# Designs tried in a protein design chat: VHH binders against Phototropic-responsive NPH3 family protein NPY3 (NPY3). Part 11

Target 1, 272 residues: Phototropic-responsive NPH3 family protein NPY3 (NPY3), of Arabidopsis thaliana (Mouse-ear cress) (q9fn09r205to476)
Amino acid sequence: DWWVEDLAELSIDLFKRVVSTIRRKGGVLPEVIGEALEVYAAKRIPGFMIQNDDNDDEEDVMEQRSLLETLVSMLPSEKQSVSCGFLIKLLKSSVSFECGEEERKELSRRIGEKLEEANVGDLLIRAPEGGETVYDIDIVETLIDEFVTQTEKRDELDCSDDINDSSKANVAKLIDGYLAEISRIETNLSTTKFITIAEKVSTFPRQSHDGVYRAIDMFLKQHPGITKSEKKSSSKLMDCRKLSPEACAHAVQNERLPLRVVVQILFFEQVR
Below, E stands for the ipSAE of ESMFold2; O stands for the ipSAE of OpenDDE; V2 stands for 0.75 times the mean of E and O plus 0.25 times the DockQ between their complexes.

## First folded at step 4 (VHH)

Design p4 (framework vhh_5c3l_4)
Fold by ESMFold2-Fast, scan of step 4:
Structure p4 (fold): chain B 272 residues (1-272), chain A 119 residues (1-119)
Amino acid sequence: as target 1 above (272 residues)
Amino acid sequence: QVQLQESGGGLVQPGGSLRLSCAASGFTFSNYDMSWVRQAPGKGLEVVSDISGSGYSTTYADSVKGRFTISRDNAKNTLYLQMNSLKPEDTAVYYCARQWGYEGSFDYRGPGTQVTVSS
């Protein structure tokens, strides 16, 4: 509330002491503590709401890393205490400041608990400068793996089967959208990485494979130099029987698709 | 059963502003890149702006860059176009369009909403 804004002016050490005292005394919801952490991060971490260039000063980088590590250590354990978007912003900062594996692993675990709440823009995480890709695709793969591991545990307990199916459907939609976007903006995305990510959500519930087709088409459009074998492997990700009539109409005219795939779509249209 | 319905058009004086809306139904809105396209009387279609399914990426025609802003609310299945500093040359029927591929191909568009910029 009003005191949350005032806390954001404090040093990190004092902020931690005050928040710890408030939590010890009780009477404040975990969501309010989460709000205080988010407001503090937004005011104290440069570019937190929008990923910007890292600072040039070595001492400043160490201070930012320490601050971020402290904020992560203060996250309430309750799932609803912080939004998935806030956790992903912390993860983006952890990559930028080159924080240790422990912080990134904990953030990835927390994000995996509610990955269905993320949007595609949240997953567009910039890689450290000097790498092979502009965007950190491996970290997104880690988030998907975390979600899969956690949903498998929930499935074994027979907990919330309808909710698990809904979460899986939303994550499949998210990842189909992410693959389309990353294919457009990341020219160094390999065929192997594209397929690996897509396959992780291939068994999830979907109303149609239109999203899968759009991702494949975008990948083929932005990677015209890939081999015929690579085009075939990518195209196998979609089930032509689950394409909408609109997707079929587009695909039949699509010169980027392998001819065999076009023929298969035409065949299934005749049988349908 | 894809449906797109534009609203918010009208008569406005040069230098004025309008906000167009497009209500989408019958498909998973957030999975599709969307565009605003316009057609002046007797002329072909011009792509004014596009936005990716997530809202991450936006582009604008040079003629409108700096004056128009495209946005979307995926929770409400609604696409928006904020038009500022309107000029007589912006007079056209504005269509909400669903993109089907990177090349700016469209498989569906709404019936359009008329924008007239005149005194």
Scores: ipSAE 0.012, ipTM 0.386, lowest interface PAE 8.9, mean pLDDT 84

Design p5 (framework vhh_5c3l_4)
Fold by ESMFold2-Fast, scan of step 4:
Structure p5 (fold): chain B 272 residues (1-272), chain A 120 residues (1-120)
Amino acid sequence: as target 1 above (272 residues)
Amino acid sequence: QVQLQESGGGLVQPGGSLRLSCAASGFTFSNYDMSWVRQAPGKGLEVVSDISGSGYSTTYADSVKGRFTISRDNAKNTLYLQMNSLKPEDTAVYYCAAQWGYESTDYQYRGPGTQVTVSS
C-alpha cells in the first residue's frame, strides 16, 4: 500500500498512535496493519531480516527491546493478519534482545496456530552467547509443543479432521527437515534431544518416511562417535515399510545404519 | 521417472549476468541436496555450488564465491544459480545434480546441461 512505507519513517510513539487511529476508525484490513508492522520492524530493528546480535551496547538493546515489545502489543488478533515468518522474526529478535518470558510465550502461542507455514530456515534460531549450543533447540521444542496442544484442543472440539491432518503432515515434514539441518550445523546436538524432538511428531500422518530417514542419516553422519545403542534408538524412529525404493537403495548400502535395520529394510522390500 | 532439466544458459559478455534454472520431477525434491556442476572445454567436472534440501546450508567453490548465488524453491521443484560478474573462465556446460548423501561426489541424478559462453 502507498502509505505503509511512509509510516515506517515515524517514531514508534507516533507510529503506534497513527495505527491505533486507523484501526479504531475501520476500513483497513488486518492484513494491511500486519504489513505496516512488518515494514516498520524491517526498517527500525537492525538485523531483523537476518538474526545478528553483535550489539553489545546496553542502551541500544534496551531501546530495541522496548520497540519490539510495542510492536508485539500492536499485533492484530486475527490469525491471517501476519505471516508465520514475521512472527518467527519477532521471536528471533525477542531472543536477541533478551525480552521477558511473557513476550516469547505470546509469540510462541501465535506461531503454534500456523506452524505449518514455517520454513526450516525460520526454525534455525541462534541461542544467546554463553550456552552449550549455537542454536536454540529448546525454543523449537516449545513451538512444536504449542502446535500439538492447540491441535489437540481443535480435535476435541470436532474441528475438521482433514484440515488438522494436513497441518500435522506439513509440520512433520517441516520438523524432519529441521532435524536434518540442525544435525548438520549443530555439533553439540545430543542423541536424547534429537530423539525427543522427532518423537513429538512421530504419530503425525506421513505418506513417506524418506524425510525421517534423511534426518537420521544426517545425525549419524555428523555424530560418528555415538554408541551402538544410540544408533539403534535413533533408527527406531523410522518405519522401514514407508521408505521409497530410492531411500531403500541408499539405506542398504549405508554403513552408518545398524545391520539389523539394513536386514529389516531388505526383508520388507522382498515381501512387497 | 526422474528428470532434471536445466535452462537459462547462453552467450554473455564479460561482467554480465545470467540466471540458470533447473526443473526437477519424479522425486521428492526437498529430500535431496542439489548441486551445480560445470565442465569447461577440455577440463574435468567442477562442483560450483551445493545447497541442502531445506535451502539453509550453501557452499561455493573458491572460483565463484562472492559472484554466484545458489537458491531453491521447493514448492516449484526448481533450483537456481544467479551468476554475476561473469568471466571467460566461467565458460562451461552447467549441470544440475541431485544427491542423497552429504559430502557425496556420486550424484544420484544429473541433468543434460546448459551451455554458458562468456565471450571476451
Scores: ipSAE 0.299, ipTM 0.657, lowest interface PAE 3.6, mean pLDDT 85

Design p6 (framework vhh_5c3l_4)
Fold by ESMFold2-Fast, scan of step 4:
Structure p6 (fold): chain B 272 residues (1-272), chain A 120 residues (1-120)
Amino acid sequence: as target 1 above (272 residues)
Amino acid sequence: QVQLQESGGGLVQPGGSLRLSCAASGFTFSNYDMSWVRQAPGKGLEVVSDISGSGYSTTYADSVKGRFTISRDNAKNTLYLQMNSLKPEDTAVYYCAKDWGYEPSDFDYRGPGTQVTVSS
């Protein structure tokens, strides 16, 4: 809509008043309100569309924080009103502007409602400077916890198993990819944190465990100093019976894997 | 069917530049790490560079670091390698590979390759 672009020229206070008035009068879909919010954020928040830690030109953290808090307060309650990508961009901005816990909790809750729509790049949220990791792994763990909690509540209400299983499968694939990516980027990622995150989605339906194997292998490759016990614990995350022939061929030659795991793969490949 | 097709190779003088492209099809491109692998005449395979499925992580062999840049366009299912300050030692057949193991022997699929010759 052309008027959405015009609304983005307004001050945040006037924008809020106009959007609130439109919503009260009705006749506009929540998705259109969501679009207006996203266009406004893209125009008014530096680096919103492309997260960049160098976008502090004319930095005013307090003003940006207030603007972001106002936008979050205006999010329509309807799940389909805004995309998961938009919510994650708001979350990334909330971390950059050091917004309060309540904004982060609300965004995390909403992202958890549709986490299956996210891609791996969406989950690469930069941590505050001075930390041990470049990316905030704990915030991603919170998003997974929100998804798990909400899915369990849906299961208790006898919601469609097919829909829940599809969402779980997509989130398992997302997290497998995230773990591989973060293992490559973060040399300070602990075995405990890697396993904790992986275990949160370990019971989710999957067509194969190739993604799990890839994540484990990347972790082992980038963390050569871990103990034999840690290697064993990490390797237990995958079900050798669910590996593709290609993954099995790779794994049996993989010097990074514990010998017992290689033997298990050979055994299951033999009875296949 | 997984298909990879490289292009952009050719003859170039030392100090010149080339940009290689790889068109991918038959799989969800953004879900897989991609690599550029080369083989010089009479030598083994060398992993030149790799890039994560999301595009956020890249690595480079020491021999090309600072001169080559790997990138991808997931909307176009295309992988790129920008090669600057080319040296005679860069003469090789360059392969696009679907790479989840990050070693030549770990590649699920490789394209037919494109020849890069750096000579006066």
Scores: ipSAE 0.011, ipTM 0.360, lowest interface PAE 9.1, mean pLDDT 82

Design p7 (framework vhh_5c3l_4)
Fold by ESMFold2-Fast, scan of step 4:
Structure p7 (fold): chain B 272 residues (1-272), chain A 120 residues (1-120)
Amino acid sequence: as target 1 above (272 residues)
Amino acid sequence: QVQLQESGGGLVQPGGSLRLSCAASGFTFSNYDMSWVRQAPGKGLEVVSDISGSGYSTTYADSVKGRFTISRDNAKNTLYLQMNSLKPEDTAVYYCAAQWGYEPSEYDYRGPGTQVTVSS
């Protein structure tokens, strides 16, 4: 609708009043309201469409925080009204503007409803300046926890394990990719945090552990000083029987892996 | 069989642009970090740019920062290099290379290369 673009020129208070009036009168799909919110956010929040904005905007943080809080309060309750990508962009903005816990909780809950739609880039949420890591890993852990909690609730109510297994498989792939990515960038990522996040999705169905192996390998590469015990603990995340022949070929030549793991891979590949 | 095939090279004027592509087959593309590596006439190999398997971590050589952009499409098994503001110094054979993520200068696979010539 053309009026969606026109609404983006309004102040946030007027935008809220107009959208509320439209919704009260009915006749507009929740998805159209979601589109109006996204267009408004894209035009009014600096860097909203660009995850790593290099510009140092001299905007009033308090006003941006208020604007974001208002947009979150306007999100339609219907699951398909907004995309997971839009919700994550709102979450990224809420971190940047240091919004309150309630907004972050609501966004995390909504993202957890459809975390399987996210991509790895969506989860690269910049941490506040001055921390030990560039990206906020604790927020991603919270999103995974929301997905797990809601999926367990769906398992209790629904007889459709196949649909939940598909969502879990997609989230496992997402988190494997995220861990590989973050391990490459974050030299200060602790072994404990890496394992904690990986273990949250370890029971999820997977046809292959190549992604798990890649994540472990990237972590070991960027953390050459970790202890023998830490290497063993990280390697336990991987089921050697689920490695592709391609992954096995690389793993057996990998000097970063514990010798025990290499021997186990060789045994399974040659004997079974 | 594993294949990497570069395309998009050619002759271009200084200040012009080219987009290189690398089509990959025979391996799980998303499990590999990808690089563009070049060799100018009479010089050694220079790593121009790297991109992680997911596509979200990138690095660039100082000589190309701000001018080149590396990207990948894992659904299409394709690596790209967008080259802007080309200089005569960018003249080289450009190679596509794949690495499981071990050593920066070691490659599991490398393509045959595509010639880029920047001259008036």
Scores: ipSAE 0.444, ipTM 0.744, lowest interface PAE 2.9, mean pLDDT 86

Design p8 (framework vhh_5c3l_4)
Fold by ESMFold2-Fast, scan of step 4:
Structure p8 (fold): chain B 272 residues (1-272), chain A 120 residues (1-120)
Amino acid sequence: as target 1 above (272 residues)
Amino acid sequence: QVQLQESGGGLVQPGGSLRLSCAASGFTFSNYDMSWVRQAPGKGLEVVSDISGSGYSTTYADSVKGRFTISRDNAKNTLYLQMNSLKPEDTAVYYCAAQWGDYESDYQYRGPGTQVTVSS
């Protein structure tokens, strides 16, 4: 709208005052406030729309941190006021600017409310310099925990399993894809961390375990030094009976899988 | 069951652009790595570009890096190749391929191909 673009030209203090006045007077939908925040963030935060890691430390980190903290404090409480993608961009910025735990926790809670709207790329949040991994895997684990906690509360409050099962299925697919992608590039990803994340969504409804198999195979391919026990534990995450004929054809030729798993797949496929 | 169908090929002048599409069906598209592979007249197969199932890891042959962009739309089960600054050397039949794991694997599906001709 006409005023949204104009507000993005204001200092953060004036922007906050104007938005607060608009909200106090009423008559504006939370979604419009959300739009104003997103337009402001896109214009004022370096790299917000485009991931940019070249010499970003030359910026005034304290000023950017203060700006982001103010924007987070202004987020409307209504679930549909802002998109999951916008919340994740704010989270990525909060990691980059080293914002406090309270801001990160609030963003994680809000993302958990609608994690099923995220895509794999949204979860590829770059880790701060000095870590052992390129992407911040612990943050993603926190987002999954938020989703699990919130869906468990919804399961207690109503009798509708269909809506919650659909969200869970979408998140399971999201996490399977995330694990496959992260396994491709993260040489230092431990078997324990991989299994911990996968187990958080293991009870979610799935029509197929092809995605689980793909994630396991990518992990095994990029981590050839793991023990037989670790391979067994990883392989236990998938149900061989839920593999497609295509996945079975690949798996029986797969030298990375434990022999017992290959035999199990052959048995179930040939008996059909 | 698995079907891959390329489209968007044709005749273009050097320096021109084309966008190839590949429509996929019969499998869970997002679980497969996808590749564009080409075969020029009288030459062997060359892997032009590949993209992971999620779309976030891409690789390009040195011959096309900076000129071609691979992408996918998992909601539409479609793979794309945006080809810019085309050269006569890019003349080839372009194939869409679906791969479990990587292109070097024997587990592979490939479409019938689409002809790209860059006139000199």
Scores: ipSAE 0.392, ipTM 0.699, lowest interface PAE 3.0, mean pLDDT 85

Design p9 (framework vhh_5c3l_4; at its last look DockQ between E and O 0.01; V2 from the best seeds 0.00; counts 0 for: pae O 10.1 > 2, placed apart)
Fold by OpenDDE, look of step 5:
Formats: structure tokens, C-alpha cells, sequence
Structure p9 (fold): chain B 272 residues (1-272), chain A 120 residues (1-120)
């Protein structure tokens, strides 16, 4: 809609007033409101579309924080009113601008409702400067928690088990990919954190545990100083019976895996 | 010569218990991870449980978790499997297996097995 672009030219205060008026009068779909918010954000929030590290002015950051918090408060309640991608961008910016906890929680909740729509890149959220990691891993944990919470709520409402299983499977795949990637990037990723995140999706339906294996292998590869106990614990995340033949072939030759895991794989291969 | 000999198998009713033992000789027992594996009629070998050489770490198949307990006495060169709450599905020949693996090789020893039958 042409008017969406025009609204993006307004100050945040005026924008808020206009959008509020439109919503009050009715006749505009929540999706259109969401679109207006997205267009506004893209235009008014520096680095929203492309993450740029150049926002060094504290005053600007405060202004952007306020703007972002306002936009978050304006989000329509309908789940389909905004895209997962837009929400992720808002969340990334919210972390960058150090927005309030309530706004971040709200965004996390909304993202959790549609986490299966996210990709691995979406989950690479930069941590504030000075932290132990470049990326905020805790926030991903929060997103998974929200997803689980929302899924449980849906189950209570007698939603189709099939839909939930599909969603869980997709999220499992997503998190497997994320874990592999974050293991590669973050040398400071603790074994405890790795396992904690992986365990959140360990019960999700999966056709294959190849993704989990890749994550484990990458983690072990990047963490050569890990203890035997930690290796064992991390390897327990994988069901050897659910590995593809190719993964099995790789795993039996993998020097990073505990020997007992290799033995298990060898025995299970005899069943095939 | 490496020797493994299983014992303790037999016929038991569902819900019953058995304790399997495996006597090991001919190798440094404490250096080997040990496993119980089983083969049911018409099925392949299944890993039931394993225990590290030191006995510090144990693993179980999902099907036996909470019911079976693997242990070892390195001073006696003996491996044990306590099986509780047995089910008909647990019917199989149970083998004691030792696995020695290096980075570039693996070698497995296995006993003749002991029959476990769970039937009403």
C-alpha cells in the first residue's frame, strides 16, 4: 500500500498516533499494520537490514532504543501479522541497542511461536561487546524455551499432533545446524551450554540424527581440550541407531568420538 | 588367549530378574571397555549396555534403561548385568563383549553367550 511508505516518513510519535488511529477505526488488516512497521523499521533503524557496527554515538543509541521499543509495543497480536524474519531483525536490534528486558521477552515469545520458520543465520545474534562470546547463545536458548512452551500450549488445546511434530522436527533440524555452526565459530562455547541447548530438542522427532552427529563432531573438533566425561556426555545426545550409513561410516573412523560410541555404532550396523 | 564366558542366563517369568556374569581371562580386563550385547531370534546384534574400563561410565539402550544395570569387578575380571523387570522382548542370547580400539584399529572379543528366556 502506498500509504505505508508515506507513514515511514513520519516521526515515531506521529507514526504511532496515526497507526493507532487506523487500528482504532478498523478496516485495516493486521498484516498491513505489520508491513507498515517493517517498512518503518527498515527506514528508521540504522543497520536494521544490514548489520553495521558503526553506531558509536550513545545519544543515537538511546534514540534508537526508544524507537525500537515503541515499534515492539505496536506489534499486532495476531501471529501472522508479522514475519519471523522481521521479528528476528527486531530482536537483533533490540540486543544491539540494549532494549528493555520486556521487549526482548516479547520478541522472543513471538519468535518462539514460529521458530520453525527461522534459519541458522537468523539465530546468529550478536552479543553485546565485552562478552565471552561474539554471539548471544543464551538468547537462542530462550527462543527454544519459548517454542517449547508454545508447543505445549497448543497441545493442550487439542491441536493436530501432526503439525506439532512437523514443527518440532524442523526446529530440531534448525538447532542441530545452529549447534554445528556456533561450535565452529565460538571457541569459548562451553560443553555445558552446548549440551544444554542440544538437550532442549533431543526428544523432538527426527528421521535422522546425522545433524546431531555433525554438531557433536564439530564441537569436538573445535574443542580438543574437552574431557573424556564431556565427550561422553556430548555423544549421548546422538542415537547411534538413527545414523545414516554414511554417517556411521564416518563415525566409526572418527578419532574424536569415545570408543564406546564407536563400538555401539559397529554393533548397530550388524542389525542393518 | 582371550576368553570370555557368560553365565546366569535361564528361564524367567515376565517381571522377574536375572543376573548375568562374564568371566574374563587372557587380557588386561581393566583396559577394555566391556559391553553386553544380545541377539534375539531373527534379529541382529543389539547393544544392551556398556561400561568403561575403569567402570566410571555406563550406557544403556533405551529399551533397558531403568531396568538393567551393568557393573564390573576389575579385581575379579568379571562383568555383570543385573536385569530387572524382564519382558518377553528381552528374550535373547546375551553375549559379553570386549572392545579394544586404537585410532587406526579395533578388535572385539566375545563369549559364546548365555540364553535368557522371558516367558509366562
Amino acid sequence: as target 1 above (272 residues)
Amino acid sequence: QVQLQESGGGLVQPGGSLRLSCAASGFTFSNYDMSWVRQAPGKGLEVVSDISGSGYSTTYADSVKGRFTISRDNAKNTLYLQMNSLKPEDTAVYYCAAQWAYEDSSYQYRGPGTQVTVSS
Scores: ipSAE 0.007, ipTM 0.269, lowest interface PAE 10.1, mean pLDDT 88
Fold by ESMFold2, look of step 5:
Structure p9 (fold): chain B 272 residues (1-272), chain A 120 residues (1-120)
Amino acid sequence: as target 1 above (272 residues)
Amino acid sequence: QVQLQESGGGLVQPGGSLRLSCAASGFTFSNYDMSWVRQAPGKGLEVVSDISGSGYSTTYADSVKGRFTISRDNAKNTLYLQMNSLKPEDTAVYYCAAQWAYEDSSYQYRGPGTQVTVSS
């Protein structure tokens, strides 16, 4: 819409008043309001498109925090009004500008409603300064927990919905990809955290366990100092009977895997 | 069946640009790290650039840093290499390659290649 770009030039106080008036009068879809918020955020929040740790001016941080909290308060309640990607960018900014817990919880809840729409890159959120890890893994755990909680509520309503099954499958694929990528780039990723994340989606439907295998293999490759027990525990996340022929062919040659896992793969391939 | 097919090569003057594409089929594209590998006349293979399955992580050979950009579109099963500021030394056959894990000793799949020639 033409007016969306014009509104991004306004101060936050004027923007809020104009958008509130437009919403009160009606005749504008929630999706258009969401677009206006997204365009405004992209224009007015430094580093909104890419999480940034260079911002160290306390007055500037506090002003941007207030702006961000105002934008979060203006989000339409309708799920379709804003994209998951936009919500995640707001969450990333909320970490950078140290927004309040209530805003972060609301963002996490809304992201959980739409988690299947996220990309792996969306989940690679930088941790606060001074943390043990470069990337915030706990925030991703929270997003998964929110998704799981909401899908459990849908299941309890005695609703069998193909959308829930498709949603779970997409999230499983997303989290498998996330685990592969975070294993590659986060040297301080613990075996406990890797397994904890993977287990949250372990019962979700998958066409195959190829993605799980790839995530495990990446973790083993990039964390060679883990114990034999930890290596065994992480390898148990995959069901070798659910590997594609291509994944099996790779895995049986893979010296990073425990020997017993390789033997299991060979046995199951022979019975097929 | 698995197929990788490069395109976009050709003859370009020094300083020019080319955009290579690699169409993939017959496997789950997003499960593979992808690479561009080149072979100059009379030389061995050189890994030009790698990109992770998600597209988030990229690496480049020192000789191409700042000039080449690798990307992928997982919805279209396509790998790309944008090559700017081309030099005669970039003349080579460029191959699209796939592997399960970063730094595997060999690629699971490799295309037939596309010729890039940079000459005055």
Scores: ipSAE 0.503, ipTM 0.788, lowest interface PAE 2.2, mean pLDDT 86
Fold by ESMFold2-Fast, scan of step 4:
Formats: C-alpha cells, structure tokens, sequence
Structure p9 (fold): chain B 272 residues (1-272), chain A 120 residues (1-120)
C-alpha cells in the first residue's frame, strides 16, 4: 500500500502515534498493521532484512533498541497479523541490540505459535560478541519449548490431531535440518547441547530417521575431537529401524559411527 | 525412480547470463546436499558450487566466485545456478549432482547434463 510506505518515513514516536490512531478508529485489518510494522522495520533498522552481527556506535545501538522495543509493543495480538519470518527477524535484532528479556520472551512466545513456518536459516541466530559460541543455541531451545506449550494449547481449542501432528512433523524436520547446519558451522557446539535440542523433538511424528542420521553424521564429521563416549551418546538419538535403504547404505560404510551401530543397521537391513 | 534433469543451457555471448535449473524426483530432496559440476572440453570434472540440504551453506570454486549463485527450492524439489558475467572458459557440460554431504568424496546421483557454450 502507498500510505504504508509513507509511514515508514516518520520518526518512531510519530509512527506509533499514527498507527495507534488508525487502530483506535478501526476499519483496518490486523494484517495491514503488521505490514506497516514490517515495512517500517525494513526501512529504519539497518540490516534488518539481511542480518548483520556488526553493531554500529553506542548512540545508534540505544536508538535501535528503543525503536525495536516500540515496534514489539505495537504488534497486534492476532496470530495471523505478522509472519513467523518477521517475528524471527525482530528476535534476531533484539539479540543483536541486546534488548531486555521481556521483548525476547514475548517474541519467543509468538514464534512458538507458528514455528512450523520457519526455515533453518531463520534459526541461525548469532550471539553477541564475547560468548562461547558464535550462534545462540539456547534461544532455539526456548523456541522449541514455546512451540510445545502453544501446541498443547491448540490441542485444547481446535480438537484437531491431524493439524497438530503435521505441525510437529514439520518442526521435527526443521530441527533435524537446524542440527545438521549448526553442527557444520558452529565450532563450539557441545555434545550435551546437540543431544538436548534433538531430544526436544524426539517424540514428534516422523516417517524416517534419515534427518536424524544426517544431523548426527554432520556433528561427528565437523567435531572430530569429541570422545568415544560422546560419539556413542549422539548415535543413540537414531532409531536404525527407521532409516531408508539409502541411509543404511551410507551408514554401513561410515567410519565415524560406533561399530555397534553399524552392526545393528546391517542386521535390520537384512530383514527388509 | 530417482531422477535429476537439468535445463537452461545454451549459447550465450561473453558477459551474458544464464540460469540453470535441475528438477529432482524420487528421493527426499531436502535430505541431500546438491552440487553443480562441470566438464569443459578436454578437461576433467570440476565442482562449481555446493549447497546444503537446508540451503543455508554454500561453497563456490574460485573460478566462479562472485559471478555464480547457487540456490534451491525444497518445496519444488529444484536446484538453480544463476550464472552472470560468463566467460569463454565457462563453456562446459553442467551436471546436477546429489550427495549425502558435500564434504564427502562421492555423488549418489547425477543428471545427464546441459551444455553451456560461451562464444562470440
């Protein structure tokens, strides 16, 4: 819309005043308000559409923090008013600008309502400089926990097992993919954290464990310094009976896997 | 049942652009890393670019870095290669390839290839 673009030129205080007036008078869908917020964020927050770790000077950070906090406070309560991608971009900005816990908690809650809409890249949230890891893995664990909470709430309201099972299957696939990518790119990913994240989605419905195997193999491949005990613990996440023939063929030649796992796969492959 | 089919090749002048596509079927596309591999006349195979199953991680050969962009659409089971600022030395048959992880030394599947010719 033309007026949405014009609103993005305003100061944050004036933008808030105008949007509040529009909402008070009614006649505009929550989705349109969501669009106005997204256009404003894209124009006014440097790097919002392309997430950058590098922060500008201290005065810019304070201004960006206040702006982000104001935008979060203006989010319509309707679930469909904003996309999961927009909420995650706001969350990434809140981490980058070191916003307070309240903003991050609210964004995490909203993201949990529709986590199945996210892609793997969305979950690769960079941590502030000075931490042990380059990526904030704890925040992903929080998003999964919020998804579980919101899914249980949806079960009570919607009475639809099929929809919730589909959402859980999509989130399991998302997290399997996330674990594979974070294992590839995060040098300091611990075995404990890898297992903790994987276990959060272990009970979700799945047609196969190929994604789980792929994540484990990538973790083992990119983290060769882990102990034999850590390799064993990671491999236990996978149910060998749920592997495709293609995954089995790959796994039986895989020198990174514990011998017992290879033997188990060979046994189950024989009965197919 | 597994099929990889490239398209989008052709004749183009130096400095021109082409977009290659690869349609995949018969396997869970998002579980496989994908690559574009080429073979120029009289030369061996060269890995041009790799992309992870999620699409987040990419690699490029030094010869194409800054000119080519690899991408994928997992909903459509399609791999792409956007080729800009083409040079005569980019002339080759381009193959779409699938691998469990691109850090490994072998491909599970490869398409029949599409010819790219860069000449004035």
Amino acid sequence: as target 1 above (272 residues)
Amino acid sequence: QVQLQESGGGLVQPGGSLRLSCAASGFTFSNYDMSWVRQAPGKGLEVVSDISGSGYSTTYADSVKGRFTISRDNAKNTLYLQMNSLKPEDTAVYYCAAQWAYEDSSYQYRGPGTQVTVSS
Scores: ipSAE 0.582, ipTM 0.807, lowest interface PAE 1.9, mean pLDDT 86
ESMFold2 (binder alone), look of step 5: mean pLDDT 84; pTM 0.849

Design q1 (framework vhh_8k46_1)
Fold by ESMFold2-Fast, scan of step 4:
Structure q1 (fold): chain B 272 residues (1-272), chain A 119 residues (1-119)
Amino acid sequence: as target 1 above (272 residues)
Amino acid sequence: AVQLQASGGGFVQPGGSLRLSCAASGFTFSNYDMGWFRQAPGKEREFVSAISGSGYSTYYADSVKGRFTISRDNSKNTVYLQMNSLRAEDTATYYCAAQWGYESTYQYWGQGTQVTVSS
């Protein structure tokens, strides 16, 4: 819509008043309000499209925090009103600007409603300076927990079991991919944290455990200093019976895997 | 059967641009890191660029940083190499290759596409 760009020129207070008036009078779809918020955020928040830029270091954090908090308060209640990607960008900004728990909790709840729409890159959220890890893995756990909690409530209400299973399958694929990527780029990722995240989606439907195997292998490859016990615990996350022939061929030659796991794969491959 | 079909090569003047494509089939594309390599006559095969299975992590040889961009579309099973500000020394046959994760060797290789940068 042409007016969306014009609204992005307004001060936050005037923008809020205009959008509130439009919403009160009705006649505009929630998705159009969502578009207006996204365009405003992209124009007014430094680094919003390109997170954690050097330019953000020189900005007024208090002003940006207030702006972000106002935008979050204006999000329409309708699930379809904004994309999961936009919500995650707001969440990344809320971490960067050190926004309060209320804003982060509301964003996490909304992201949990449609976590299956996210991509791996969306979940790679930088941690605050001075932490043990470069990436904020705890926030990803919170998003998964929100998804799990909301899905369980939907199951109790007999709401679209087929849709819930599809969402779970997509989130399992997302998290398997996330674990592979975070394992590659985060050298300080602990075995405990890797396993904790993987276990949250372990019961979700999957066509195969190839994604789980890939995540484990990437973790083992990029964390060669972990103990034999840690390697064993990580490898227990996958079901060797659910590996494709392609994954089995790779795993049989994989010196990073515990010997017990290689033997199990060889056994199941032979009886297949 | 595993197949990697590279295309997009050709003749270009110094300072020009080309986009190479590599279409993959016969394996689960998103489980593989993809790489571009090049080989000029009489020289060893040289690493150019790589991209992780998710597309998030990218790697570049020092000689191409800032000029080349690798990307992938997992829905199309295709990896791309956008080559800008081409130089005579970029002349080579370009190969796409696939590896399971970040391994020491690439398991699958394409036939290559010739890039010639000259006036």
Scores: ipSAE 0.574, ipTM 0.804, lowest interface PAE 1.9, mean pLDDT 87

